VHH binders against L-Ala-D/L-amino acid epimerase. Designs and how they scored, part 2

Target 1, 347 residues: L-Ala-D/L-amino acid epimerase, of Pedosphaera parvula (b9xek4)
Amino acid sequence: MQIKFWPQDLKLAHTWTIASSVTSGSDVTSVGIVQLTDRDGTVGLGEAAPARRYNESTPGSLDFIAKVDATKLSFDNIEASMKYVESLASGQFAAKSAINVALLDGAARKAGKPIYDLLGLGFRNNHHVTSFSIGIDKADVIRKKVLAAEQYPVLKLKVGAADDKANLAALREAAPQKWVRVDANEGWKTKEHALEMIEWLAQDKFIQYIEQPMPADSNPKDIAWLKARSPLPLFGDESYHTAKDVDHCAECYHGVNVKLCKTGGISNAYEALQVARKAGLKTMIGCMIETSILISAAAHLAELCDYLDIDGNLLTTNDPYLGVTAEKGLLSFASAPEKLGLRVRAK
Key: E = the ipSAE of ESMFold2; O = the ipSAE of OpenDDE; V2 = 0.75 times the mean of E and O plus 0.25 times the DockQ between their complexes.

## First folded at step 1 (VHH)

Design a07 (framework vhh_8fcz_2)
Fold by ESMFold2-Fast, scan of step 1:
Structure a07 (fold): chain B 347 residues (1-347), chain A 122 residues (1-122)
Amino acid sequence: as target 1 above (347 residues)
Amino acid sequence: QVQLVESGGGLVQPGGSLRLSCAASGFTFSSYAMNWVRQPPGKGLEWVSGISYSGGSTTYADSVEGRFTIIRDNDKKMVYLQMTSLKTEDTAVYYCARVEGYDYWSGDFDSEGQGTQVTVSS
């Protein structure tokens, strides 16, 4: 097998005007792309979207990928391939995800199936709904962003800052009855403050759940205390890295957010979702800022999810790939030009 | 396989009360949020109320807040909609809807296509 890898810059919307929708001062983030090629010409694509929260970076991910001996990888044996990759270093979840996704893409292409069928899951077009994240700023900017996102039936509101209440108020001025998922990103540092915020948020009848209200390293007794008193469901994100965290999360949360770049790919994410469901937890898949490669990879697991939060490619202006679409928030592979594997190809 | 069977509709006078029932089968009922949606004559579907998988959270459309109560019994695999202070604008076919997630209705719902007709008139 041969391996090629390179960085890919992604352009993010920073601000936009109502007249032109042109972004200005756009942030640029970077992901790593992996391409595996077997001797018969079969190609698999993968992507690493590292998170600073887990002490990972795109240069670090690419450095790890450079150390992988492609002769030890095979589309015909994903388990042995990943056992080798896992043995090379602790962590490196984003880089390991890139290799795992590429291996499954190639394996499914060789099997004449999309990944969701290789996994036995299937996929229902126009059934699964993703939330859409609003980059929250000043009240007038929030209103413009919410109005621009009118097509999306569910919004994800970031909280955990000083102006949490003002941000919700601005959203509600533009969308009084839109469904909202709230993500505190570990922002509420005490159980008392978290409960006060959740009780306030629960007065808004269109909020579905609260994601990661407290730091993942908080005392588990404090998180369980909050769970017992919360009027809204609580989902762990930073608290749920892999299937190994299931017992902790079953005690502390009503559901869990699985991400490919936390678990190290589709294979581990599948296990993390199945284990969580067996423990009685609701499941969701989230994302980082990613191309259609990782977004489509996450969509292949949609049938194991109660919620989807895979809008990372929709927040970019230069996604170089075509895969799953999210028109009006509804996920579909129907228009994907690639029919096999990951169901992704370059534009 | 999945079946949702609504009942309890009928003709009622303004200011009256009615209790709708939904019997669920063919899936793990306690793992799904349940919703009531309605279709008034000549209009599209409108969401009415939702209840989380555990029954710990309920939500209501502005038009029914304070008048309707959604309840579930996971042991009996039933969802109920207790309607009070009924108004002529509540006239609609009412559907019980299973959705993925707690309180969101995605536009697609599993129903036997029957619904239950509620008519509020004198």
Scores: ipSAE 0.000, ipTM 0.119, lowest interface PAE 19.9, mean pLDDT 84

Design a08 (framework vhh_8fcz_2)
Fold by ESMFold2-Fast, scan of step 1:
Structure a08 (fold): chain B 347 residues (1-347), chain A 123 residues (1-123)
Amino acid sequence: as target 1 above (347 residues)
Amino acid sequence: QVQLVESGGGLVQPGGSLRLSCAASGFTFDDYAMNWVRQPPGKGLEWVSGISWSGGSTTYADSVEGRFTIIRDNDKKMVYLQMTSLKTEDTAVYYCAKDSGYYDFLSGEFDYEGQGTQVTVSS
């Protein structure tokens, strides 16, 4: 096996800000791309989209990938390959995701199947709807972003800053009856404030749920207190890294958001979604700002999800890959030129 | 002690080509990204190109993209810069620079720049 990897800068259509970065915005983000090639010429493609929130960065992810011995990797034995990769360091979820996605891409190509079929899930074109994210910004800018996103039937509004009420008002001025999901990104620091905000939001009849209202490291009793009183469903994002977090999240949330770069790839995400479902939790899959590589990888798990928020590539202007599409928010592989594996190819 | 020895510079006419070489010693070469930087007469250092530890990833300054190619040979502990379509603005002393272990495309922080090799593009 051979491994190639490189950084890829992604240009954002708009400056991107969430609760954890409210004092700054960014016009550019960077991801790591991984390509695995075995002796018979089979290629697998993966991507690392690390998050500052988890003390990860693109240089750090690439440094980890640089230490991986490709001779220990095989498309014919993903379990043994990932056991080796997992043994090299704690954390490194984004980098581990890149290697896992590439391994599954190659394995599925060798099996003559797309990944969703390798996993036994299938995929229905034009059945799954993704939300489209609107970041924290001035009210006038939010209104303009919402108008530009008219084609998307569901919006995800980032909150958790001083202007939360004005930001929702700006969205509603532009889209009075559009379905909205609200993501506080750990922005409401006390259970009392979180409850006050959620009760205010619940007066809006077109809000589906609230994601991560309080910091993940809050006292679990305080989060459970909030869950018991919330008029809207609560989803854990930063609180749900892997299947190991399921018991905590079943106590504290109505559902969980799984991300490939939080859990370390498709294999771990599949487990995390299945375990959450068996525990009675609603499931969703979300993303970072990513290319079509990771967005398509997440789409392969769509049949295990109640909700989808995999719009990270739609927020960029220079995605170098073709894969799953989201016309009017509807996910489809129908126009993907690749038929096997990840169903992704370079533009 | 890290040592980097550049060679291959010289006088070339506009539109010409040169290949620069850098021989590395004193560290585990295939654990580190390598870069080329240059210093034009009377100016500061400018980053030119970088290559990852494995050779699988390369990046270039906008001014040289499409004209220069960075290559490495880990067995020989060498990094190269193939320069084509040279312009008078490419006149500079070229230095080979060891990175901290992976790409840093923006900061230009490098360990142990070598002695350099002079490239002069003039008719």
Scores: ipSAE 0.000, ipTM 0.102, lowest interface PAE 22.0, mean pLDDT 86

Design a09 (framework vhh_8fcz_2)
Fold by ESMFold2-Fast, scan of step 1:
Structure a09 (fold): chain B 347 residues (1-347), chain A 124 residues (1-124)
Amino acid sequence: as target 1 above (347 residues)
Amino acid sequence: QVQLVESGGGLVQPGGSLRLSCAASGFTFSNYAMNWVRQPPGKGLEWVSGISGSGGYTTYADSVEGRFTIIRDNDKKMVYLQMTSLKTEDTAVYYCAKGSPEEYLEWLSGFDYEGQGTQVTVSS
């Protein structure tokens, strides 16, 4: 087994004026790409999209990957391969995700199957809908972004700042009847403020749920208090890293958001989704800013999900890969040129 | 028109086993999750178990976990419920339902089901 890895800069879509785009601090994010090649020529692709929130970075992920002994990895034994990788360090979820995704890509190719069939899940083309994210910004910018996203039937609105009510109002001026998922990203610091905001949001009949209203490290009794009183379903994101967090999340939320780079790849995400569902929690898969590698990896788990927020590649202009598509928000592998494994290939 | 035909119910002793069957028609069977729902005498509908369209994922109510197994055969358009270690509390009319387990955990009134159900009675 040989391992190749490199950073890949992703360019975020331009704002509405060239001046606004040029003067921004950074319109670029970086991910790590992993390619595993077996002696028989089988290739597997993976990707690390680390989050600063979890004290991870692309240089740190690549440094971890550089320490992995590829001779201890095998497409024929994913469990033993990942036991070895897991033993090298605590954390490193994004880097571990890259290696796990690459291993499953190669294993599924050797099995003559896409990953969703290797897992026994299948995949229904044009059945699963992804949301499209609208970030926190000035009201006029939000209106322009919402109008530009007209093709997407569901939007994800980021809140948790001073202008939350104005930002929803701006979205509704552009799209009065579009379904919306709200992500507070730990932004509402008290249970009283969170409840006030959720009750206000619930007056809007087209909001599906609220994601992570309060900090993940809030008192669990306060989050459970909020859950008991919330007129809208609450989903934990930062609160649900792995299957080990299920009991806490079952007390505090109606559902959970699983992310490959939060939990450490497809194998751990599969477990995290199944454990959550067994506990009576609704499930979703979300993403970071990612290429089609990780977006397609998440799509392979779509049959275990009530909701999908896997739009990270749609927010970029230079995705170097082809995989799952999301035309009008509808996920499909029908046009993916690769038929096996991850169903991804380089452009 | 969606049609679901349940069968396999009957009288069984506590601790016994029973296998329920559901024959589906009128829709693309493999595209939909299938569920078993029951109505005990004098009570409302209670969700029992669900299985994904591919059959790769199953869910169970806490009251039946470890005792019941849901299975599907997409080629035959059938879903089954294998019941073991039956209790008197399992006495109910069992219905096969099209949809997802998530809908039934949250919105029982949203059930899309047809058929007469099949009566399961657990008693001595």
Scores: ipSAE 0.000, ipTM 0.104, lowest interface PAE 20.8, mean pLDDT 85

Design a10 (framework vhh_8fcz_2)
Fold by ESMFold2-Fast, scan of step 1:
Structure a10 (fold): chain B 347 residues (1-347), chain A 124 residues (1-124)
Amino acid sequence: as target 1 above (347 residues)
Amino acid sequence: QVQLVESGGGLVQPGGSLRLSCAASGFTFSDYYMNWVRQPPGKGLEWVSGISGSGGSTTYADSVEGRFTIIRDNDKKMVYLQMTSLKTEDTAVYYCARDSPEWYEDLLSGYDYEGQGTQVTVSS
């Protein structure tokens, strides 16, 4: 097994800001790309999109990947490979995700299947709808972003700042009846303020749910208090890191958002989605700002999800890969030139 | 040969419950999204509910959400529709439909097989 890895800068179509990120407001972000090649010439691709929220960075992810002994990785034994990788350090979820995705890509290629078939899930082209994210910005900029996103039937509005009501009003000026999912990114600091905001949002009949209204480290009793009173479903994002968080989230939320770089790859995400559903939670899969590698990896799990928010590559202008597409928000592998594995290849 | 056999229909009073079953054969059942579709008297086909191959994702038409539950048992190659709080407007022939591997924009043309159907009549 040979491992190759490198940084990849991604250019954002617009300056990107979210409530919980002190490093937001950048027009460029960086991800790590991983390529595994076995002696038979089988190639697997992976990607690390670290989040500062989880104390990770692209240089840190690449430093971790540099320590991985590729001779201990095998496309024929994902479990043993990941047990080794996980033993090297705590955390490093984005870097671990990159290796896991690459391993599953190669394993599925060797099996003559796309990953969704290797997992027994299947995938329906033009059935799954992704939301398209609108970041925190001035009302005029939000209106312009919404108009530019006209093709997408569902928008995800980032809130959790001083002018949340003005931001929704600006969106509604441009798209009066479009379905919206609201993501506060831990921005509402008290249960009383969160409830006030959610009650106001519930007056809009086209809001589907609220994601992470309060900080993940808030008192669980306060989050449960909010859940009991919320007129809209609440989804945990920052609160649902791995399957281990399921009991906490079942008490505090109606659903959970799983992310590959939060849980450490497809294998862990599959488990996280399954245990959440068994606990009675609705599920979604989300993303960071990512190339088609991670977006396609997430799309392979779409059949386990009630909602999808995998638009990270759509927010960039220079995605170097071809994989799942989202024309008019509808996910499809139909035009992907690669038929096996991740169903991704370089442009 | 792909075969889908529906059962469980019947006459029920408004507010009642019925459980429809669909027995599948002739294909790898767990690889396919499965649907329930209905045809009310004198009307076209209407999609009701769907379930992913793994059973991890379910979807419902607005008219039935909260009243109907779709489930599957991949070991038995069965898909079920549990119907509660039945209304007269739920009267229809119900069909089990396997999703096409190639999705069509028209929902009805997206099904590559529909079974013989089972009649549900909601009347006092």
Scores: ipSAE 0.000, ipTM 0.100, lowest interface PAE 22.2, mean pLDDT 85

Design a11 (framework vhh_8fcz_2)
Fold by ESMFold2-Fast, scan of step 1:
Formats: structure tokens, sequence, C-alpha cells
Structure a11 (fold): chain B 347 residues (1-347), chain A 121 residues (1-121)
């Protein structure tokens, strides 16, 4: 086995910010791409989209990937391969995700199947709907972004800043009755403020849920207090890294958001979704700003999800890959040129 | 427009030292691994050393391990090769190479124009 990896700069259609950002947003972000090549020529593709919130960066992810001894990786034994990779360092979830996705891509190609069939899940074209994200910005920019996103039936509005009410008002000026999911990204620092905001949002009647209202490291009793009083479902994002967090999230939230680069790939995400569902939690998969590699990887798990927010590639202008599509928010692999594995191919 | 410009080569005596420099432009330098490769007279390309994008990890060919050191300065967009205890067999044109990886050589993503190192008594 050979491993190749390189950074890929992604150009954003608009400057992007969320509540957890330390500084104002950027018009460019960078991801790490991984390619594994077996002796017989089988190729697997993966991607690392690290988040600053988890103390990860693209240079750091690539530095970790550089430590991986490709001779210890096999498309025929993903469990042993990942046990080795996981032993190299704690954390490194984005980099570990890249290796795991590439291994599953190659394994599924060798099996003559797409990953969703390798996992026994299947995939229904034009059944799953993704939201489309609107980041924190000035009201006039929010209005323009919402109008440009008219084709998407569900929007995800990023809040958790000073102008939350004005930003929702700007969205509603452009789209009065469109379904919205609200993501505070840990932005509401007290349970009292979070409850006031959620009660205000509930007056809208077209809000589906609130994601991560308070910091993940908030007192669990305060989050449970909020859950008990919330007129809208609460989803944990930053609070749910892996299946190990399920008991805490069952006490604090109505659902959880799984992300490949938060949990360490498809294998861990599959477990995290199954465990959450068994615990009575609603499930969703979200994303970072990503290429079609990771977005397609997440789409392979869509049959385990109640909601999907996998629009990261749609926020870029230079995605170098072709995979799952989201025309009018409807996920489909029907036009994907690759039929096996991840169902992803370079443009 | 990707550009890699090597400098610092020259004629040195066996046992001597040289520092090669490579100035990069036209891409996000801090996001790529960098390598040094060489071509001895009448031979093919030989990988010498690699350094990860952040500079935390380095690798060396067995023939140069302990004698050569690869360093990078991402703020200045430079990669360096510090060569010590030079041998006549180190005589080659040295190329700076941008690559997708920095361990276990296979193929170049992009190569510079090269700088000649001659080790002769």
Amino acid sequence: as target 1 above (347 residues)
Amino acid sequence: QVQLVESGGGLVQPGGSLRLSCAASGFTFSSYAMNWVRQPPGKGLEWVSGISSGGSYTTYADSVEGRFTIIRDNDKKMVYLQMTSLKTEDTAVYYCARDRYYSGWSEFDYEGQGTQVTVSS
C-alpha cells in the first residue's frame, strides 16, 4: 500500500463565520486529501476537514497523516488498519477520518459495491433532504444569501452573536415561510439567555430545532434544565464527539449531530449514529467546509439519519470532485460518474 | 504559477559543508510537504529528504541520514538542506520538489530548476 496526501484550498462563495469563530470569517479554507493505492492498483480517496474548535488544523492533520506507515494499512482489514492509526496519537479526528474514508472507499471498490451497500444500508435517491447553511453576517448580506438559496427547501441559520434577532428577521424578510434549523454553535452562554432566545424563536412556527444552544462544557444540569423547558427540540453538536458521549447527550438533548471529522470517519460515525438511535435520540449528520469526498462519505450514512446538514461543498466555488448531488436539497448519487466505493471522482 | 528557485550549490572538498536554499512562490507554501531530490551524473533521480507542511516531521534517505538536515521557514516560504560531511558520491544536481507527501519517494508534484553540487578533491 502507498499513501499520497496534499492540501486543497477551497474558495468560499461568501465569507463564512459561525459563533465559535475567534475572528471574522475567511473567503478561503484548506482541507487535506488522502489517496491510498494498493498493489493491484485499487485507489481509495479520503479527506480531512479539521476544525479550530477541536484544536485541529490542515497542517496538523497532514503532519499526522505523514506519520502513517502505509504498509500497516489494508483494504481487506479496516479494523486492524484503524486500530493501528488510532494508536499513533490521541485526537486527530479529521486526519483519522481521512484514512478511514480512504480505506472504506478502496474496500468497497474491491467488493464491487458502493459504501452504502457494503454497510448494508442502501441509499434512496431523491429521498434525503439537506439543509443549506446561512452564516453569521450583516442583515443585507443574509437577505442576499437567502434569496440566492431559494432552491433549498430548508435553511440552517447560524446564530449565537449579538444580532441573532435581526439576522432571523432578515431571513424572514426574504423567505417568510421556509423551514429553518437554528445552530447557535455554543453562542448562548447562560441557560436563561438560551431559554429566552428559544422561546422567541418558537414564535416563528417554521423553526425545526435548535442545535448546540450553550457551550459543550456548560454544567450538564443547566443544559438538562434548558431541555426540560425548551419549546423546540435541542440537538447536541459540539457535545457529541463519539458514541461514548451518548449517555450525557441523552440527558441533555433530544438529538445529536454526528460529523465524520469530529468522530474519526465513517466507521465511528456508523457506531455513533446506531448508539444514539438505540438511546432514543434523533440523529443527524453535519459537516465542515468540505469537498465532495467527505460530503459523499456522509451521504453513505444517510439511511441512519433523521436530518442531514451536508452542504459544505455547496458553499465552495472550486470543489475538485464529483459525487453526491443536492439539487433543490435532494441528495442523489444518480448522476455520480463513479459507481463503486465512495462514488466520487476527480473533475 | 508555481515556482521553486534553488540556490547555494557549488564546489566543495570532501568533508565540507553546504547549505542549499529553495524559494517558493505561486502556491500556499505552508500547505505542502517539501522534498529535496538529486540527480548524480549519468544516473536517475534519487530522493534525499522530505519535510512535512508544518515542519514537525522529517525523513531522510539512508545514504544521507545523520549528515543532512532539512528545515523550512513557512513565513519566508523557504526550505533548506544543510549538508555536512560531504562525500564525492553526493555530487549531483539538487532539486527542490513540492510533493503530496514527504515520506517514501514515488513521483514529483513539481520540481525546480536545480542547483549543482560538486564534491571533489
Scores: ipSAE 0.000, ipTM 0.129, lowest interface PAE 21.4, mean pLDDT 87

Design a12 (framework vhh_8fcz_2; at its last look DockQ between E and O 0.77; V2 from the best seeds 0.00; counts 0 for: pae E 9.5 > 2)
Fold by ESMFold2, look of step 2:
Structure a12 (fold): chain B 347 residues (1-347), chain A 121 residues (1-121)
Amino acid sequence: as target 1 above (347 residues)
Amino acid sequence: QVQLVESGGGLVQPGGSLRLSCAASGFTFSRYAMNWVRQPPGKGLEWVSGISGSGDSTTYADSVEGRFTIIRDNDKKMVYLQMTSLKTEDTAVYYCAKGYSEWYDSGFQHEGQGTQVTVSS
């Protein structure tokens, strides 16, 4: 098999920051693209979207991929292929995701099916809603972004900073009754402060849930204390990396956020979602800033999810691929130019 | 395909009551949440109430909570809005709206003509 890989810069449609005011300009993040081609000419695409939070980077992901012997990979045996890839290093989840997604894309193309059918899940077009993210910013910018996002039935608001109340107020000025999912990204450092903020959010009436209110490395008893008292559902994001975290998250949260670049690909994300569901947890699938490759890959798992937050490509101006669409927040493969595999094509 | 037909509006004095009805067709009714939304004169749409596909979960805008009750009958494919203690501020065209999933918090669409509720002395 042949392997090609390269970095891809993604230009953010708006500046994404948690700490500072930015008046104008662009910000760039980097992902790694993987292309596998077998002897028959079948091509599989994958993507690595590493996060600094997990001590991964695009250069590091590409360095790992460079060490993979492509002659040990096969679209006909994904399990053995990934066993080999796993043997090369611990961690490297974004890089492993890129390889796993490419393997599944190729395997599904050879099987004459989209990935969701290869997995036995199916996909109902225009049934699955994704949220659309509004980042931390000045109140005027938040109001403008919320007005521009009117078509999306659900927004995601980043919180966890000192100005959270002002930011929600700005959102509510522009959209008094819009449904909102909040993500604190580990921002509330004590259980007492987290509870106070959650109780404040509950007064709004249109908040669906809170992601990762406290640091993932908090004492589990503190997170469980919070869960027992919370008037809103709590989701573990940074706390749920792979299926191995399920017992901890069942104790501490009402639901979990699975991401392909945390699990190491579709295969492990499928397991992480199934294990969470069997444990009675609500499930969602989320993303990083990603191209249509990973966004479409996540969408193939949508039938296992109660909620979706896969807007990563919508936050960019230069996504180089076509795949799943999110018109008015509704996920659909109906317009995807490819009928098989990942259902993704380069522009 | 999706068809929603509202009825039951009318002219009523403050403090009065009305029950609105919505007949639904063209989709698997019990699989979708239903909502009531309203458009006051010269204003945009305002969400009023939602009910889950099963009917087990309901929610209300603060302005109507305690006065309005949303009800559904999945066998008849009907949704209702029981309104009591009506105020002049409740004057609006009322629409029923189909959700995109079993839960009312996934957004909604409306396509009917609506039914006029006028609360005046």
Scores: ipSAE 0.011, ipTM 0.476, lowest interface PAE 9.5, mean pLDDT 89
Fold by ESMFold2-Fast, scan of step 1:
Structure a12 (fold): chain B 347 residues (1-347), chain A 121 residues (1-121)
Amino acid sequence: as target 1 above (347 residues)
Amino acid sequence: QVQLVESGGGLVQPGGSLRLSCAASGFTFSRYAMNWVRQPPGKGLEWVSGISGSGDSTTYADSVEGRFTIIRDNDKKMVYLQMTSLKTEDTAVYYCAKGYSEWYDSGFQHEGQGTQVTVSS
């Protein structure tokens, strides 16, 4: 096995800000790309999109990947490969995700299947709808972003800052009856304030759910208090890192958001989704700002999800890869030029 | 092939009631949300109501909330729209629309031939 890895800068169509990024957005973000090649020439692609919220960075992810001994990786034994990778350090979920995705890409290519078939899931083209994210910004900018996103049937509005009410009002000026999912990204610091905001939001008949209203580290009794009183379903994002968090989330939320760079790849995300479903939780899969590598990887798990928020590549102008598409929010691999594995090809 | 057949429209006086029906075939009915959408004369499509695949969750446009009720019978593969307190503004062609998933809020495809509802004195 040979491993290559490098940073990839992604240019954002607009500055991107969420509640946990208390100061300004940025025009550029960086991800790590991984390429595994075995001795017969089979290639697997993966990607690390680390989040500062989880104490991870692209340089840190690349440093971790540099320590991986590729001779201990095999497309023919994903479980043993990942056991080795996971033993090298605690955390490093984004970097571990990159290696896991690359391993599954190569394994599925050798099996002559796309990953969704390797997992026994299948994939229905034009069945799965992704939301399209509108980040925190001034009302005038929100209105312009919403108008530019007219093709998407569902929007995800980032809140958790001072202008939350003005930003929803600006969205509704541009899209009076469009379905909206609200993500506070831990922005509402008390249960009383969170309830006040959720009750205000519930006056809007087209809001579907609230994601992560309070910090993940909030007292579980306070989150459960909020759940019991909330007029809208609550989804845990920062609260649901891996399948190990399922019992906590079952007490505190109606659903959970799984992300590849929280779980450490497709294998662990599959487990996290299945465990949540068995616990009676609704499931969604989300993303960071990512290329088509990770977005397509998440799409391979779409059949296990009630909702999807995998629009990270759509927020960039320079995605170097081709994979799953989201025309009018509808996910499809029909036009993907690659037929096997991850179903991703470099442009 | 997916088929949706609407019925139950007609002429009704303001304040009256109608029940629209939609017979579905060609897909696993209980796995998909169903929606009612309408097109008033000279206007675009307007979403009216949605019901989840299980029937446990419903929602309504503000213009019809409290007046319309969406119901489904998964055994009969039917979805209904019970309309009460009808207004002249409710005049439209009503279409039954299959969702993309079990959830009505994830969008829908406009399907079926529609059924005309005219509210006039």
Scores: ipSAE 0.000, ipTM 0.372, lowest interface PAE 11.8, mean pLDDT 89
Fold by OpenDDE, look of step 2:
Structure a12 (fold): chain B 347 residues (1-347), chain A 121 residues (1-121)
Amino acid sequence: as target 1 above (347 residues)
Amino acid sequence: QVQLVESGGGLVQPGGSLRLSCAASGFTFSRYAMNWVRQPPGKGLEWVSGISGSGDSTTYADSVEGRFTIIRDNDKKMVYLQMTSLKTEDTAVYYCAKGYSEWYDSGFQHEGQGTQVTVSS
């Protein structure tokens, strides 16, 4: 096995701002690309999209990947490969995700299957709908963003800043009856404030749910208190990292957001989704700002999700890969140039 | 190709009742939520009601809650809207709209010509 890896800059269509970074919006983000090639020439692609929230970075991910002995990786034994990779460090979930995704891509190709079939999930084209995220901005810019996102039937509005009410009003002016998901990214620090905001939001009939209203390190009793009183479903994002967090989230949330960059790849995301469902939680799969590699990777798990928010590639202007499409928010592999594995190809 | 054909509209007095029907084809009917939407004269499209793919969950706009009932027959690939206590403000062209998923909160698309409902004394 050979391993190649490099950074990829992604240009954002709009400045991206969330509650945790209200003072540090960026127009460019970077990801790490991983390419595995075995002796027979089979190629697997992966991607690392680290989150600062978890103290990970693209340079750090690449450094980790640089330490990986490619000779210890095999498409024929993903479990052993990942056991080795996991032994190199306790964290680096984004980097590990890149390797895991690449391994599954290669394995699926060798099996002559797309990953969703390799996993026994299947995939229904034009059935799954993804939301389109609207980042925090000024009200007039929110209007423009929403109008530009006309084709998307479901929006996700980032909140947790001072102008939340103005932003929602702007959104509704531009889209009077679209379904909207709200992501607070831990923006509400007290349970009382969170409840107040949620009650206000609940006056809008087309609000679907709230993601991570409070900090993940909040007292679980406070989050449970909020859950019991919330008129809207609450989804854990920052609170749900892996399947190990299921008990905590079952107490505190109605649903959970799974991301490949949090779980360490498709394998662990699969587990995280299954465990959550068994626990009676609703499931959604999310993303970071990513190329079509990771977006497509996430799409392979769509059948395990009640909701999808995998729009990371749609928020960029220079995605270098082709994979799952989301015309009108409808996920489809029908036009994907590759039929096997991730069903992703470089442009 | 998705096809939706609405019927059942007409002229009715305030307080009256109508039942709209929609025949669907071109997709796996039970796998998608169905909706009713309407367009009042001089106004934009307004969502009225939705029903999940299985029919086990329904939702309504506040303006019609308690007066309208959405039901579906997956065997016949039909969706219905029973309207009661009709008001003049209910006057509109009504469209059947296919959801994008099994859930009624997934958004919708309409393809049919609609059926005219006129509520007038």
Scores: ipSAE 0.261, ipTM 0.702, lowest interface PAE 1.9, mean pLDDT 94
ESMFold2 (binder alone), look of step 2: mean pLDDT 87; pTM 0.891

